# VHH binders against Uncharacterized protein F13C5.5: the designs that were tried, part 8

Target 1, 168 residues: Uncharacterized protein F13C5.5, of Caenorhabditis elegans (o76565)
Amino acid sequence: EICPMDKHAICNTGHLSCTCSVSQEDEAPVPEISCNALIARDLETGNFPVVSVEFDLNNSAEALEEFPEDAFRDKISSSLRVDEEDVIVLRTSCVGTDDTLTIQFVILKKDTNSSALPFAIEDLIDAESIATRMKAMGHLSQIANLDVDTIEYTEELVDLEFEPSNLE
Key: E = the ipSAE of ESMFold2; O = the ipSAE of ESMFold2 at other seeds; V2 = 0.75 times the mean of E and O plus 0.25 times the DockQ between their complexes.

## First folded at step 3 (VHH; framework vhh_5c3l_4)

Design C10_b (from C10 with R30S S53R; at its last look DockQ between E and O 0.01; V2 from the best seeds 0.00; counts 0 for: pae E 19.1 > 2, placed apart)
Fold by ESMFold2 at other seeds, look of step 3:
Structure C10_b (fold): chain B 168 residues (1-168), chain A 119 residues (1-119)
Amino acid sequence: as target 1 above (168 residues)
Amino acid sequence: QVQLQESGGGLVQPGGSLRLSCAASGFTFSSYWMSWVRQAPGKGLEVVSDISRGGGSTTYADSVKGRFTISRDNAKNTLYLQMNSLKPEDTAVYYCAKYGTSLRYFDSRGPGTQVTVSS
């Protein structure tokens, strides 16, 4: 099943390949640099504007072992009429329970040099506009055969590391 | 500064209803899973209910299923707990709690609101 993740997750390909999730249960070395390295996050907060898609895995009939990133990228790019290569996934996370998957991504502007890392906010299509457009698209209630719970603009990236709670 | 403030507690007869609210500020409310937790007299904390960022996924403790309903209004930065068919064993201080990146851990909670169910 996709959640919980037993292994570190790698997103994207080529020079954009990066670690988008770190599993506490995986003792192997993290195999790639963090996806944080792709973006110029706020130095004080670590914030960066992204589109956040939350999937409800509870009622899914599909027996998937990992997130179907290629299908996700294909659906996003076709729906928004952008190139697949411009869709950059920064986070995959089983936040909350085993029944929820969160994907956070950005989209490069058409004229952005994809080799000029890290990407600044100005290199990317406005994430709030993307989220607004996607919410208006009824066919995005399911992406990559997974049920979409929410599509939201946010500046708070899911953490790649865990912190103990004050209630533990 | 993360702030969570509960309200709506009080004294109610068995079989009655209460609606708890939690006003949230100092963080992007819509980006986090939220929870209601409670502490009965002389006992530890019990997670009553969890809700996803958009409200599409919820969980409930067995003791409250079918009687309590968690909800959220992301436009108002408010978390709710509708409590119906209240029983004396529901007597507790109820806390609004914010998860970080894992449902195993809370990173913030409010000061709580007292719910007392008694004849």
Scores: ipSAE 0.000, ipTM 0.107, lowest interface PAE 17.8, mean pLDDT 81
Fold by ESMFold2, look of step 3:
Structure C10_b (fold): chain B 168 residues (1-168), chain A 119 residues (1-119)
Amino acid sequence: as target 1 above (168 residues)
Amino acid sequence: QVQLQESGGGLVQPGGSLRLSCAASGFTFSSYWMSWVRQAPGKGLEVVSDISRGGGSTTYADSVKGRFTISRDNAKNTLYLQMNSLKPEDTAVYYCAKYGTSLRYFDSRGPGTQVTVSS
């Protein structure tokens, strides 16, 4: 399939490993903790500032079996000159279309203790600054051999689930 | 042409306070991260504090944390550094600096303002 999503997707590694996509609501429980557990979201809205990258899969040169997170992380970290382990993926989503993949991520500031969860906004590099800088980089028109459609700052996280779960 | 002009330096006793200002012109001030950088006598440059475009994210060197506060007024194109509980070790030339498109490098800085903390 065009969208590289199975029943769920697991992002990051080690103690930051978490569920960044749920493909079907009827299948519960999710086997790994939600990536919501990594961040101190707004109590009322669930909002959190992130960088949102949309890929147009219709022009993909390759059929995808899963999102190439390692290549994505490598390209982001080298382009922004940050440590790859500081790039934290919170969402992978094809919800709403068959041809668009949305990736939402944040980057830890230098010297942030990655074990001090959940991360607050002040622990992270300003997402608007990241998005603005990435838009100015012509070589980020493709990331991990996928065509980038948009790079935007947003505070609106893609929903993992339609209803709250006790896994969050 | 980017222009940055610091002011507000001077001689102050230990424990005192100063407020530095940096007037910016020749670029869209609100589009760039800004910084205060200092150079103490006989030492290299030290980044004292950074501030994001809208002021929502700030960082501080450990040596000034809790005593100094960076702020900006984008309507007035001005960067500020409030310096409280000053110590002789804070004696330095303080520079206002502008990041470019990369957060790794400053692309401009002002001529600096001298801060001297002594009895």
Scores: ipSAE 0.000, ipTM 0.101, lowest interface PAE 19.1, mean pLDDT 78
ESMFold2 (binder alone), look of step 3: mean pLDDT 92; pTM 0.934

Design C10_c (from C10 with T101I; at its last look DockQ between E and O 0.47; V2 from the best seeds 0.00; counts 0 for: pae O 14.3 > 2)
Fold by ESMFold2, look of step 3:
Structure C10_c (fold): chain B 168 residues (1-168), chain A 119 residues (1-119)
Amino acid sequence: as target 1 above (168 residues)
Amino acid sequence: QVQLQESGGGLVQPGGSLRLSCAASGFTFRSYWMSWVRQAPGKGLEVVSDISSGGGSTTYADSVKGRFTISRDNAKNTLYLQMNSLKPEDTAVYYCAKYGISLRYFDSRGPGTQVTVSS
């Protein structure tokens, strides 16, 4: 299996869609329709400014089998008073019995007149402002019934996991 | 020019009901979260209720939960607040407010409508 995230593909509301992709850094091809194709990443580093939320799963009584994307998007949109369809989840790094889960997302500006992909940084609400506002909100210590460990601005996207032994 | 105009306020007995309306114009009403905000005499502003752009998500202050219902009609560009089981502490000026493009701040509100709950 080339892309371990294909079982947990992240789909956004509206005309946008994401599929699991293989990291270019592992000399594997990157599909044009991957979530990486939604944003104009730095071609040399792969960097792009996002909000990164890390969850501590140590207090979970059961292993997390699927990321609760709808509940996450609902909590983010209602807390920040933006539409759910403008919350774009780009990465989920871990599923199952791992101790942590990292979710990376951006938010589209509502009145931007951009229909062309990929989205540039200027089409998005400033990620550092989002992270700062979320840190100030006491009610975001838990999102989608998962305990939040950190909320931070970062430019480093979580890389896709590729294991050559998964191909056999 | 953004215009928000509240109506439906008045004097009502405790336990009574009122329905507030807010007529909106000058912007794409269906694209924005809307809010009812109130200011009681001598108090600061309190967010009473929020509603998402499509009307599918709502929030309420604890003090009004179960008694007030926010709704909207995007075809008529109108926001509503149904207020039941009114109490004297609900006495306030009620404002219709529009959230801005940027995160979680109001960029417009109307002149308000007075609600007075008194025997």
Scores: ipSAE 0.012, ipTM 0.449, lowest interface PAE 8.3, mean pLDDT 73
Fold by ESMFold2 at other seeds, look of step 3:
Structure C10_c (fold): chain B 168 residues (1-168), chain A 119 residues (1-119)
Amino acid sequence: as target 1 above (168 residues)
Amino acid sequence: QVQLQESGGGLVQPGGSLRLSCAASGFTFRSYWMSWVRQAPGKGLEVVSDISSGGGSTTYADSVKGRFTISRDNAKNTLYLQMNSLKPEDTAVYYCAKYGISLRYFDSRGPGTQVTVSS
């Protein structure tokens, strides 16, 4: 089952790898830096504009143990006509449920230097425009064999409660 | 300023071939997905083919699969469409188009080149 998550989750394996979910049930150290380190979040609120996709897992996830991030990235990049390496996942979270998965991501502008961390809002394609376009696409009612419940623009990241102490 | 200029259109017989070119300037061509779009007489715009910024991913409308090939040369800032086994239904104005996500679906296109397939 994808949810509930019982281990720390790593996103963007191979390019900008970072911890996108921290599980309190997993006693192992966090294996990568926080995905918070990729973005120039608002100093007081922790807010940052993202696209938030909520999946309804009730009928889709019987055989899957982990979120199929590569299939998600492939579908997003092909649908929006951007390169896969520019799609950056910041959060994977069950929000304490067995049946709902939330994915939050951003897309780099093509000319953005991916080594110039942290990314500011100006380095990213406008998240509200992305969400608006995705909601208009009927074929995104299912992504990676998972049923999409909502696609929204938001500035509220789901909590990544813990920063790895051995990194910061 | 973004500039796109198509060329290579003309009159061909059914079963013939044409190669369209699009010269691009005024933007970082290698950074953007590009498209060929056509408008047949009395019809709306149809996306014929898309190609990724590096050229590794392509898509085709069902009506042209197996007959048309999109390609690009990022060193020459040029987009291509090889059109084989042409049919009268391929008669259209063909446009080179640039995608943008923060703007319109296509944020720029050229003036087009006429392709006419007739016996």
Scores: ipSAE 0.000, ipTM 0.192, lowest interface PAE 14.3, mean pLDDT 81
ESMFold2 (binder alone), look of step 3: mean pLDDT 92; pTM 0.932

Design C10_d (from C10 with R30S S31D; at its last look DockQ between E and O 0.84; V2 from the best seeds 0.00; counts 0 for: pae O 4.0 > 2)
Fold by ESMFold2, look of step 3:
Structure C10_d (fold): chain B 168 residues (1-168), chain A 119 residues (1-119)
Amino acid sequence: as target 1 above (168 residues)
Amino acid sequence: QVQLQESGGGLVQPGGSLRLSCAASGFTFSDYWMSWVRQAPGKGLEVVSDISSGGGSTTYADSVKGRFTISRDNAKNTLYLQMNSLKPEDTAVYYCAKYGTSLRYFDSRGPGTQVTVSS
C-alpha cells in the first residue's frame, strides 16, 4: 500500500530528484539536504506555487520500480518548448494510495541566476500559466507511459512524510 | 533588444528548393527553442517547424515532413529552413520566431520573407 517506487533519494548538490518517503517518523535520520531547501517556501504555511500532475496507476504496468523522471522531464520540456534542465521535480508522492502518483514540479526561467538557492517564485515560470497551457494541449493524456488523471495549479506542496526534529 | 531577420525567400517553380536563413541578435540564441512559422494569404499562422535550443530535437508540421529541414548554427546565431519539393500550397510569408519564458508560443518574430511557389 506504499509508493510503487522501491527507493528514495536525498537531494544533493547537482541532484534535483525527490521520491516517496517512508512513514517511520521515530527513526528517520537527519537528511544532508532536503527537497524543501530548493525553494523559498512561505514561512508560515510552507506553500509554494507548483504544477501538480496526478497519474492513474490502475491500468499501468504493475512492476513500476521507480518514477521515470527523465522521460517525464523530456515530455514536459518538449511540449512546452523549454529545456529539460529547467524542469525541476520537487515532489513524487503516493504515500497513502496504490492507484495514484502525484508529481509536483516547477520550471526555471532563462536569465535567472540559478547559482543562488533557494529558488524564489520570481525565478520560475508562472505555474498557473503552465497548468493552463498543459490542459489546453490534447496530447498530454499520457506522460512517460503513465496515464494522466489531472493537471492542476496548486500552492499546496505535498509534505514530506518525515522532517528531522531539532528539538531535544 | 531581440532582433530576428529572415532572408532567402523568392519566386520558385513547383518542385524547386529554397533555403531560408534567420539572423538573430539581442539575446542568447543558444538558450532558446526557435521556430519557423508561416502565414498564407488570408490565413492564420501555422507552425512549420520547431528546433530545440541545442538542435537535438526537431518537429515538423505534417504538411512539410520529409520535404523541409530545420537546422541552427549556434556559433553564428543563425536559424535555417531547407525547403525542398516546394508546392503551390507552401506559398506564404515565412517568419523566424523565438519561444519565450511567458509560455505564449512566441515572444518575438521577424518581419518575414515571402515565398511564392507558382508556375
Scores: ipSAE 0.250, ipTM 0.675, lowest interface PAE 3.8, mean pLDDT 75
Fold by ESMFold2-Fast, scan of step 4:
Structure C10_d (fold): chain B 168 residues (1-168), chain A 119 residues (1-119)
Amino acid sequence: as target 1 above (168 residues)
Amino acid sequence: QVQLQESGGGLVQPGGSLRLSCAASGFTFSDYWMSWVRQAPGKGLEVVSDISSGGGSTTYADSVKGRFTISRDNAKNTLYLQMNSLKPEDTAVYYCAKYGTSLRYFDSRGPGTQVTVSS
């Protein structure tokens, strides 16, 4: 997260920098990130497969104030015919380059035996199948108005802040 | 456990209209994309329309675009297909189908309802 619970992020979109301010309404802070930040969920285990999407930002007209997560989830939902609420973005990072944004996500199965974090592998749609289907669809060359460079499967949720490697 | 039951099919003249309904039970209807799929005599299955779980997104096959409207009532667990300006080539068995965990594949469909467009 970018800010403590009693503060919310204020970002300079042109500079991609953020500062924290005191929350007025005693609500959880809304995190905003620069392209050089990692937002992660608190997971008991990171050893489940995820889908990694790498976006090429060097042709973007605007600096990112935050990742357009709702638009991303909507596009994945409509393209794969899954419920938008089941598309869970776990990590976003631009570490290593400010022209490349990496998103790691999973898709939760809709089952009466629903899970909460940390997810069991059996509660997730197979990440390799997701990546394979997305690559086959062609029209996913752009998601949420961002250019898609790669879509790959990784065997575990990786900490992109400490591993500035291409996740292909 | 999943049950889908279509109704509203029948014989109609070219240029006429029909409204199909699909009653769903055995799952949380509001959580799934739903589809209307048809099969004409001697032909394969054609997806005619899809609708998102909340109803905010819809798609249509080029063959029915502008003539058919898909909708849903999540409070009643019911899927609808309004079919206008029907043509003889719309003659088919129409199935209500639910998308599952196999991405863009159906895990369930109903027994179907016959639509015949003939003079």
Scores: ipSAE 0.245, ipTM 0.629, lowest interface PAE 3.5, mean pLDDT 73
Fold by ESMFold2 at other seeds, look of step 5:
Structure C10_d (fold): chain B 168 residues (1-168), chain A 119 residues (1-119)
Amino acid sequence: as target 1 above (168 residues)
Amino acid sequence: QVQLQESGGGLVQPGGSLRLSCAASGFTFSDYWMSWVRQAPGKGLEVVSDISSGGGSTTYADSVKGRFTISRDNAKNTLYLQMNSLKPEDTAVYYCAKYGTSLRYFDSRGPGTQVTVSS
């Protein structure tokens, strides 16, 4: 079962690897720094523009115990004609349910230095444009064999509760 | 400034072959997906084929599958389209196009090269 998550989730690879969900059910320490560290969120609101994809898990019965991030990244990148490495996942969240999975991501511009964290909005492809294009595509009713319920632009990140305070 | 220049078009009989080339400059060619797009007389634009930045993934319009092959040489900054078994309906201006940071449209395309399949 992907939801509810019973372990912390790590997203991305290399120096961009980070915790994209925290589970109260997991007794292990949070294994990586928070994905909040990748982005320059608004200090007062926590807002940052992202694309938010909601999956309906009820009719997509999968044997998987975790989000199939590589398949997701592959489908997004091939559909939008961008490189897989530029798709950065910030959240994988069940949002307090076991039948809905929310994925929030951004796409890095090619001329961005990927070692220059945190990414500002200007370093990323316009999230509203991404969401608009994805909604116009008929073949994105499923991604990674999961049924897509909604694709939306938002500035409201799903809260990453118990986020590690690893940036001193 | 992005520059794309197509070449290799011409007049060919049905069943013949042509190889189109596109010379690219003004950007890091190996960072971007590329496309061949065509416009037949009196028609809109049709995406013929796409190729990923590294060349590992390709797509083709149904009308050209099995006859056309897209390729790229990132060391030479050149995109190619091998066109075999040409038909009169392949007659069009063929454009080399660059995907990029704007997802609404191709960022850039060249002036095109005419392919005419007749008689």
Scores: ipSAE 0.244, ipTM 0.672, lowest interface PAE 4.0, mean pLDDT 84
ESMFold2 (binder alone), look of step 3: mean pLDDT 92; pTM 0.934
ESMFold2 at other seeds, look of step 3: ipSAE 0.145; ipTM 0.588
ESMFold2, look of step 5: ipSAE 0.241; ipTM 0.669
ESMFold2 (binder alone), look of step 5: mean pLDDT 92; pTM 0.935

## First folded at step 4 (VHH)

Design a7K (from C10_d with S57K; framework vhh_5c3l_4)
Fold by ESMFold2-Fast, scan of step 4:
Structure a7K (fold): chain B 168 residues (1-168), chain A 119 residues (1-119)
Amino acid sequence: as target 1 above (168 residues)
Amino acid sequence: QVQLQESGGGLVQPGGSLRLSCAASGFTFSDYWMSWVRQAPGKGLEVVSDISSGGGKTTYADSVKGRFTISRDNAKNTLYLQMNSLKPEDTAVYYCAKYGTSLRYFDSRGPGTQVTVSS
């Protein structure tokens, strides 16, 4: 169970999965950051727009041991007609007794001159347009077998003091 | 400059078949989802079928499921729509369209090709 309490995730370069668990003990929100999000942390600006999807976990049979990021990215790809590799999950946060899970993500443009990571805001599809399109799709009710409660445009603060460690 | 050019439309009798082609240029064709969109006389635009960049995923409007097949040849930069068991209701101008960074509408669309299903 690896669900970091701050905006930093310690992710192995060998595809370590970060895990988020929901507790009935009214645990403080525990943010989980995908390993792909660490690449975005070195953006020049401390803030950038993201799409936030809030899931209702009240009807889930079991607590999430691992967020189904591949299934989520596949569903976003199919719904918005973008390539799965361009869907980047930046943050996962969960709460215990509220049984909610929030995912923040961005989508890379294909026709950008920069394929280099870290990417800039200009390399991203406008997050407000993404949220508007998702709402216009007849209210997407489920993503990755999770019930969708809200889809919103938000702005995230990227922690520029983070320095990734090399794991032995 | 992005260019899309449809061909293969025409007059066909009910129950007949047509194959539409769309020649694409000016962008990396293999990087984008593509769509066939149609507009019947006096009606709005209808998305008929979508295909993923690699061709592994396809979707169809309920009105054409089981009758139409979308496909692509990324080596030839060409999108296809095989239309079988055509009905008078399929009469429309058919457009080839590219999905892109604008999620409110297609980034590019061809001039269209007329399909008329009548006896």
Scores: ipSAE 0.301, ipTM 0.658, lowest interface PAE 3.1, mean pLDDT 71

Design f1 (from C10_d with Q5V S7T A23T S35N V47W V48L K87Q E89D Y95F R109W P111Q; framework vhh_7z1x_3)
Fold by ESMFold2-Fast, scan of step 4:
Order: structure tokens, then sequence, then C-alpha cells
Structure f1 (fold): chain B 168 residues (1-168), chain A 119 residues (1-119)
């Protein structure tokens, strides 16, 4: 569906790993972000604060065929007390040659009615506040055998006109 | 099916202590924030405390801060409330509650356990 979570494919080839999660019938759909769409996007067309989380793949107890996005969103939602469908994973990528996987995501405010991109920046929970809370809680130490190494707040230029391929 | 069962209530003298327990089943307990809430006779619900999924973060209502301690044992699927320096106005039914998909509501509650503080 997607770029499988292959340490060699991600870290040695510069491949971006993208996952797709579709909520159940009573939940809003989560946008699908393809590797090819992200690579083709002009990241300088916007300015968008994103929370980044790094996983050390060297400590993975089991190989993964794809990033466990549903487990990640569940862990973020329970740890930060937000709705799972409001956790939007924008992309996954390898950082350098250190076998580190970076997950970039945002969280929609609880009263936001939109679950799909594009959304307004003012519909987001402040990324710096999210990063601060996540560092204090340390509850992402294991998601499907991935260990959380670093939690960072970053500002990235992102094209906010991207439309999710799985929009229902 | 989510199930929460509170135990440990009883009669205690002012200045005494009690430890409440809440046993959880039917969900992955270690992934959810948990709460203690109480209802005194003839009054509405009062939120007391919550604890993060891994136990690293806790918050308390001003009325119980410094006297009550929330904790959890994820290996036992059990939530605890240690209540010290109990006062007559702590008399209430105490409930264990799980947040829903967001902080806007609780989606699961226990049956409650009665705590009476009197001589």
Amino acid sequence: as target 1 above (168 residues)
Amino acid sequence: QVQLVETGGGLVQPGGSLRLSCTASGFTFSDYWMNWVRQAPGKGLEWLSDISSGGGSTTYADSVKGRFTISRDNAKNTLYLQMNSLQPDDTAVYFCAKYGTSLRYFDSWGQGTQVTVSS
C-alpha cells in the first residue's frame, strides 16, 4: 500500500515510508500519504509546524513489513488524551545512516470537524506543547517493538493543498 | 467488553486512611488514562485525579492535592487511590472512570465503592 518498513530501503536508499490508516465506520478516515506524493511535493510551498518522533530501528525486536500507523496513533491518542482520528501522520523517513526512523505528525483540535487534508493551521494543537508533553510522559518507548529515542518540534515547509488518496 | 470494578471503601475515622483499588478488564489497560471521581450524598460528580497510561503523569483536584495519591500497576490491570488525612467531607461514592476517545467524556465507569468518614 505503501513503502514497507525495510531498514535498508529506508535508510540506505533515502526512501520515505508512508502508511495508510482507514478508521472504522464510526471514526473519521485518516489521510493516506504516499511516498511518491511526498517526494514529488515542493516542501517550500508552505510553513507548517510538525512534531517529529524518532525510533531507533537497531533496538527493534522484530522486523516490520510496514510502519504500524494504527498502533502509533492509538498510543499517541491514549498518551495525550485525544481522539485517534485527530492524529494525522504526515510522513515517515529515515534520518541519516543511524537506522533511525522519523515520524512526522500533527493533531487536530478536539472540536475540528475536518479529518482530511488540507486543513487550516489554526485547526491544529500547538506542536511545541505536544512535544513538551510527550517528552514529559515518555510513553512511546515501545510501539510494535519500536523504541522512541527523540521527540522534537520542527517547523517544515509543506504543501497544504495535498489531498489524501483515501478520502471517503 | 470494558469492565471496571472498585473495592476498598469502608468506614474510617477522621484523620484516617484508605486505599481504593480498581480492577480493569476488556481493554489494554496500559494504553489508557484513568480517573478517580466521587459523588457525595445529594451532590454532583467531582473529578479528583487522573493518571497517564504509563503512570508518569498525574494531576489532582485542589480539594485532594497533597492528601490523595493516584497510582497504577499495569501488570495487574489495577488502578489505586491512596487516601490520607481523610475528612468528613470526603464521604462519597468513589468511581473509577476511563476517558473515551478524547478528554471530553468518560466512556466507562465502575459501580463505585462507598467511603464514609465519621466517628
Scores: ipSAE 0.000, ipTM 0.122, lowest interface PAE 14.2, mean pLDDT 65

Design f2 (from C10_d, 14 letters changed; framework vhh_3k1k_2)
Fold by ESMFold2-Fast, scan of step 4:
Structure f2 (fold): chain B 168 residues (1-168), chain A 119 residues (1-119)
Amino acid sequence: as target 1 above (168 residues)
Amino acid sequence: QVQLVESGGALVQPGGSLRLSCAASGFTFSDYWMSWYRQAPGKEREWVADISSGGGSTSYEDSVKGRFTISRDDARNTVYLQMNSLKPEDTAVYYCAKYGTSLRYFDSWGQGTQVTVSS
């Protein structure tokens, strides 16, 4: 969970957009953030190489009320010198008993037409190269005020059974 | 097999200019993004610049913006890095790499070319 210890994550059923609330009686918000969700509409179905960043929340969980996607994308785009629009967050993991937040993302090649949805693997910058670039820079100990524990290249299954969040 | 051969590295004085070349073989060069990286003594390898397939888009690391220009000649299977206003901090071995979904960046590394900026 990415919520302070006296709050609860409330997620919209079907979209898995989450917010942190002091009351479990509160209504779920309009979708703003993905929590344990895969954004299937943006990628073709299949196995995709993605970059996985794991954050240690033990010393920072109380400072978070929701996943800081804008700050994350801004840091990634600035550090790797890519357009923020090309950074696509595919999945966030908000697990209740763990002090770990996992973010999986891909980066579109520059000049990729946004009307070419769903994006194919050929539209993406090689995830292993991205992970190696981030490691080689050696200066990404924190992203979006979260302590970075692990940066790895992994393969993810994009499955149309998952309902995407962050839709208009 | 993919092969990248960098050349053009030299000793230059601060404020000088240098042009690096990378000759590519073993793949369809025009279909792939190309990048330049550098590694200074005792430091980790750093990304410098990217150029898209066809050359329509380029990106640069903040410290080299306005000074370095990446370009490509698809007819010659060559990517270039024009370096202007060189600083001692630019001293490094420069590597080119293929950027794509089917090839690992390190498998595309050449032997590198040494650039030294010193009086």
Scores: ipSAE 0.000, ipTM 0.122, lowest interface PAE 16.2, mean pLDDT 68

Design f3 (framework vhh_enristomig)
Fold by ESMFold2-Fast, scan of step 4:
Order: sequence, then structure tokens, then C-alpha cells
Structure f3 (fold): chain B 168 residues (1-168), chain A 118 residues (1-118)
Amino acid sequence: as target 1 above (168 residues)
Amino acid sequence: EVQLLESGGGEVQPGGSLRLSCAASGFTFSDYWISWYRQAPGKQREWVSDISSGGSTNYAESVKGRFTISRDNAKNTLYLQMSSLRAEDTAVYYCAKYGTSLRYFDSWGQGTLVTVKP
């Protein structure tokens, strides 16, 4: 049974407060803190390249109330040797099926005068170069105590669609 | 104009050592994060090591403990000291300037060939 609220709303609200989807208590335990409990940030789509990191939350879901953005930015900046303030997280989103969290981010070039969206592409460090370098670094298999599943770049900031994993 | 020129490559036996140099010109060397990359025959370019303007270093797991990156800002030169070389280290080694890239690293050297032969 579907909740009175639109089931698609459970991953589109600022606090995911609509996580009242049908309780299926006879199924595998649903973690109290999970991808569906993380704060999903949504920004308007942009037409500039971003780096996308997919996290597997199976080992970490129960520990999270929200995405640890400061720890993420610290790890990225220290690993790639850029200034932490130049690491800009644009989107965080849940894909309900496999307890997967997707983070989309960019890195501003040193001494960029503006951080306002939409960014000028010439003010960004090339996303493909960032993704290639991150994939080459074996120590980035975990970021901010989250298991990294994939690192890719996309040509545009993408609106990610959500589906609750345990609805019937 | 920006130029990066690698040197120091050659043939060496397994377990041997080589020191690569990258001579930089046309920019303020001390202000930039500089990387070593390599490309083995038939493979994609692979990141090897980097050094920040402040001297912080990082290494690919495959070379950690065997390779040492360093810089001499007075000489505008980047170094890669390679020890305990293996057949898998056979590649063309490239120096690349980071932080000014529009698409990729803005400036790449011509490369220097390292061949590890038994």
C-alpha cells in the first residue's frame, strides 16, 4: 500500500520528512538512518561539467543523519591538493533501490573571483581531469568514511530521479 | 610561453634506480601543483605522483615507498627519484602542470621513456 502522499516525494523533500512509505515489517529490516533519511539537496540543472561520485551506503547508512559535506570537502581538497573553499558540492541525492548516494561537485580554479551559479566553465578545473585523477588514487576508495562505488564526470549537472525501494 | 621538458629516462634492470627531471619555464613554477604521469604501451595515462606549491606530496599506491617526488623552486625543476624498478614501471613519463587546466592539464611535457628490462 502506498502512503497518502506521493511516494516520489520521499526523496525530494529538504529533510526527506515524507519517509512514511508503506512499512513492510516482514521484509529485511529498514535502517532508521539510511539514504532515505539523508538530506537531499536539489539545485537547478546547469549546463557545465561536474564530477559525480556514487557511494555505497551499506556499511555506513545507520551512522548518517545528513551528508558529511565538510568531511567530504576536506578529503577531496587534501587528496587533490586544492583549497577546501574551492570544492563546491552542487547536489546530493538518493537512489532508493541499492542504498546509493550520488554527490555532484565542481572545483573552482585558484583565485576565481566569483562562486555564483551558474559557473563559467573557464573558472572550473576540468571535471574529466578530476575524475581521472581520483580514479587513479587508490586511497579514494573511501571518502568521509563512505565507500566509493563509482567516480565519473557528466557534461551537465543532472536532475536525479528517486524511487523508494520498499514500496508495493 | 609555458614549457615542461622531461629528462633522465633510459634502460635499467629490475631493482635499479633512475632520477627523472622536469625543467619548467614560462610561468611562476613555485605557485603551481605539478604532477608526474606515465603511459605504458597499450595503456591509458596513469597518475604517478604530485607535489603542491607548499611541498605536500602524494603517490599512487603502486609506487608508494619506491618513488620520491621533489621540487627545486630556485631551479624551476621537478624531480622523480625512482628505486626498486619493476617491469611494470616501463612507460613514457610525463610532467604536467595542474591548476590552470581548461579541459585537461594545461601543460604537458614531451615525455621521457623508462624501460625496465631483465
Scores: ipSAE 0.000, ipTM 0.133, lowest interface PAE 13.8, mean pLDDT 67

Design f4 (framework vhh_lunsekimig_d3)
Fold by ESMFold2-Fast, scan of step 4:
Structure f4 (fold): chain B 168 residues (1-168), chain A 118 residues (1-118)
Amino acid sequence: as target 1 above (168 residues)
Amino acid sequence: EVQLVESGGGVVQPGGSLRLSCAASGFTFSDYWLSWYRQAAGIERELIADISSGGSTNYVDSVKGRFTISRDNSENTMYLQMNSLRAEDTGLYYCAKYGTSLRYFDSWGQGTLVTVSS
């Protein structure tokens, strides 16, 4: 669920967790309200089937300061043999433990015109097919030096009305 | 040992149809993700369609609506039905099985030539 309209999401970028607060400038708020913020850069508003990857951070030597998106996209590109520029990472953040990190992404079909932003569902490779391929690959137990716990396809609502001002 | 054998290529006029076959042996066919690639003269080999072990399919935009990939697990055979063929579809068509890494295939077939000419 997205935060109520009268509250602002405060996200810990190291763990991609967010809390809903009535103040934009609160320091280290206590997470009393759980909220999910789905951030899409290039997708139309609507329901999209996406690939969801859950990482286990339990054995990480150091907390993540930010998600290693370039390394993730490179690994997906080489593993699925798609162009790196066609891998679009959607950031999902919620209040939770420091033990897990959930990343959602989609892949554009080959030769999709980048000038046709924002992309529609018909421009995307079927998420179920992507998740099935990834599950069939034994070497995808680790992506971007992070341990993979689960890979599934899910349907997510893309709502661009509630995004941090610093997004591209 | 893994073996893939393509067949069904030929010469057709623009707008024509062809059905390609890929006969497989040496592995548990139903468990693997399979794909069709093509290579035109002077161009790197490109993925055009794939089919998962569960039957989900993907196509590049240039062939979507014209080509249909399918598989018959009882016959250990994968197919590519090609309709409304265009001159730019000319090339050598390969089937492939992914191995441990999608960057490297366990096996490639020998290819079957498709020529679309007036």
Scores: ipSAE 0.000, ipTM 0.105, lowest interface PAE 17.3, mean pLDDT 66

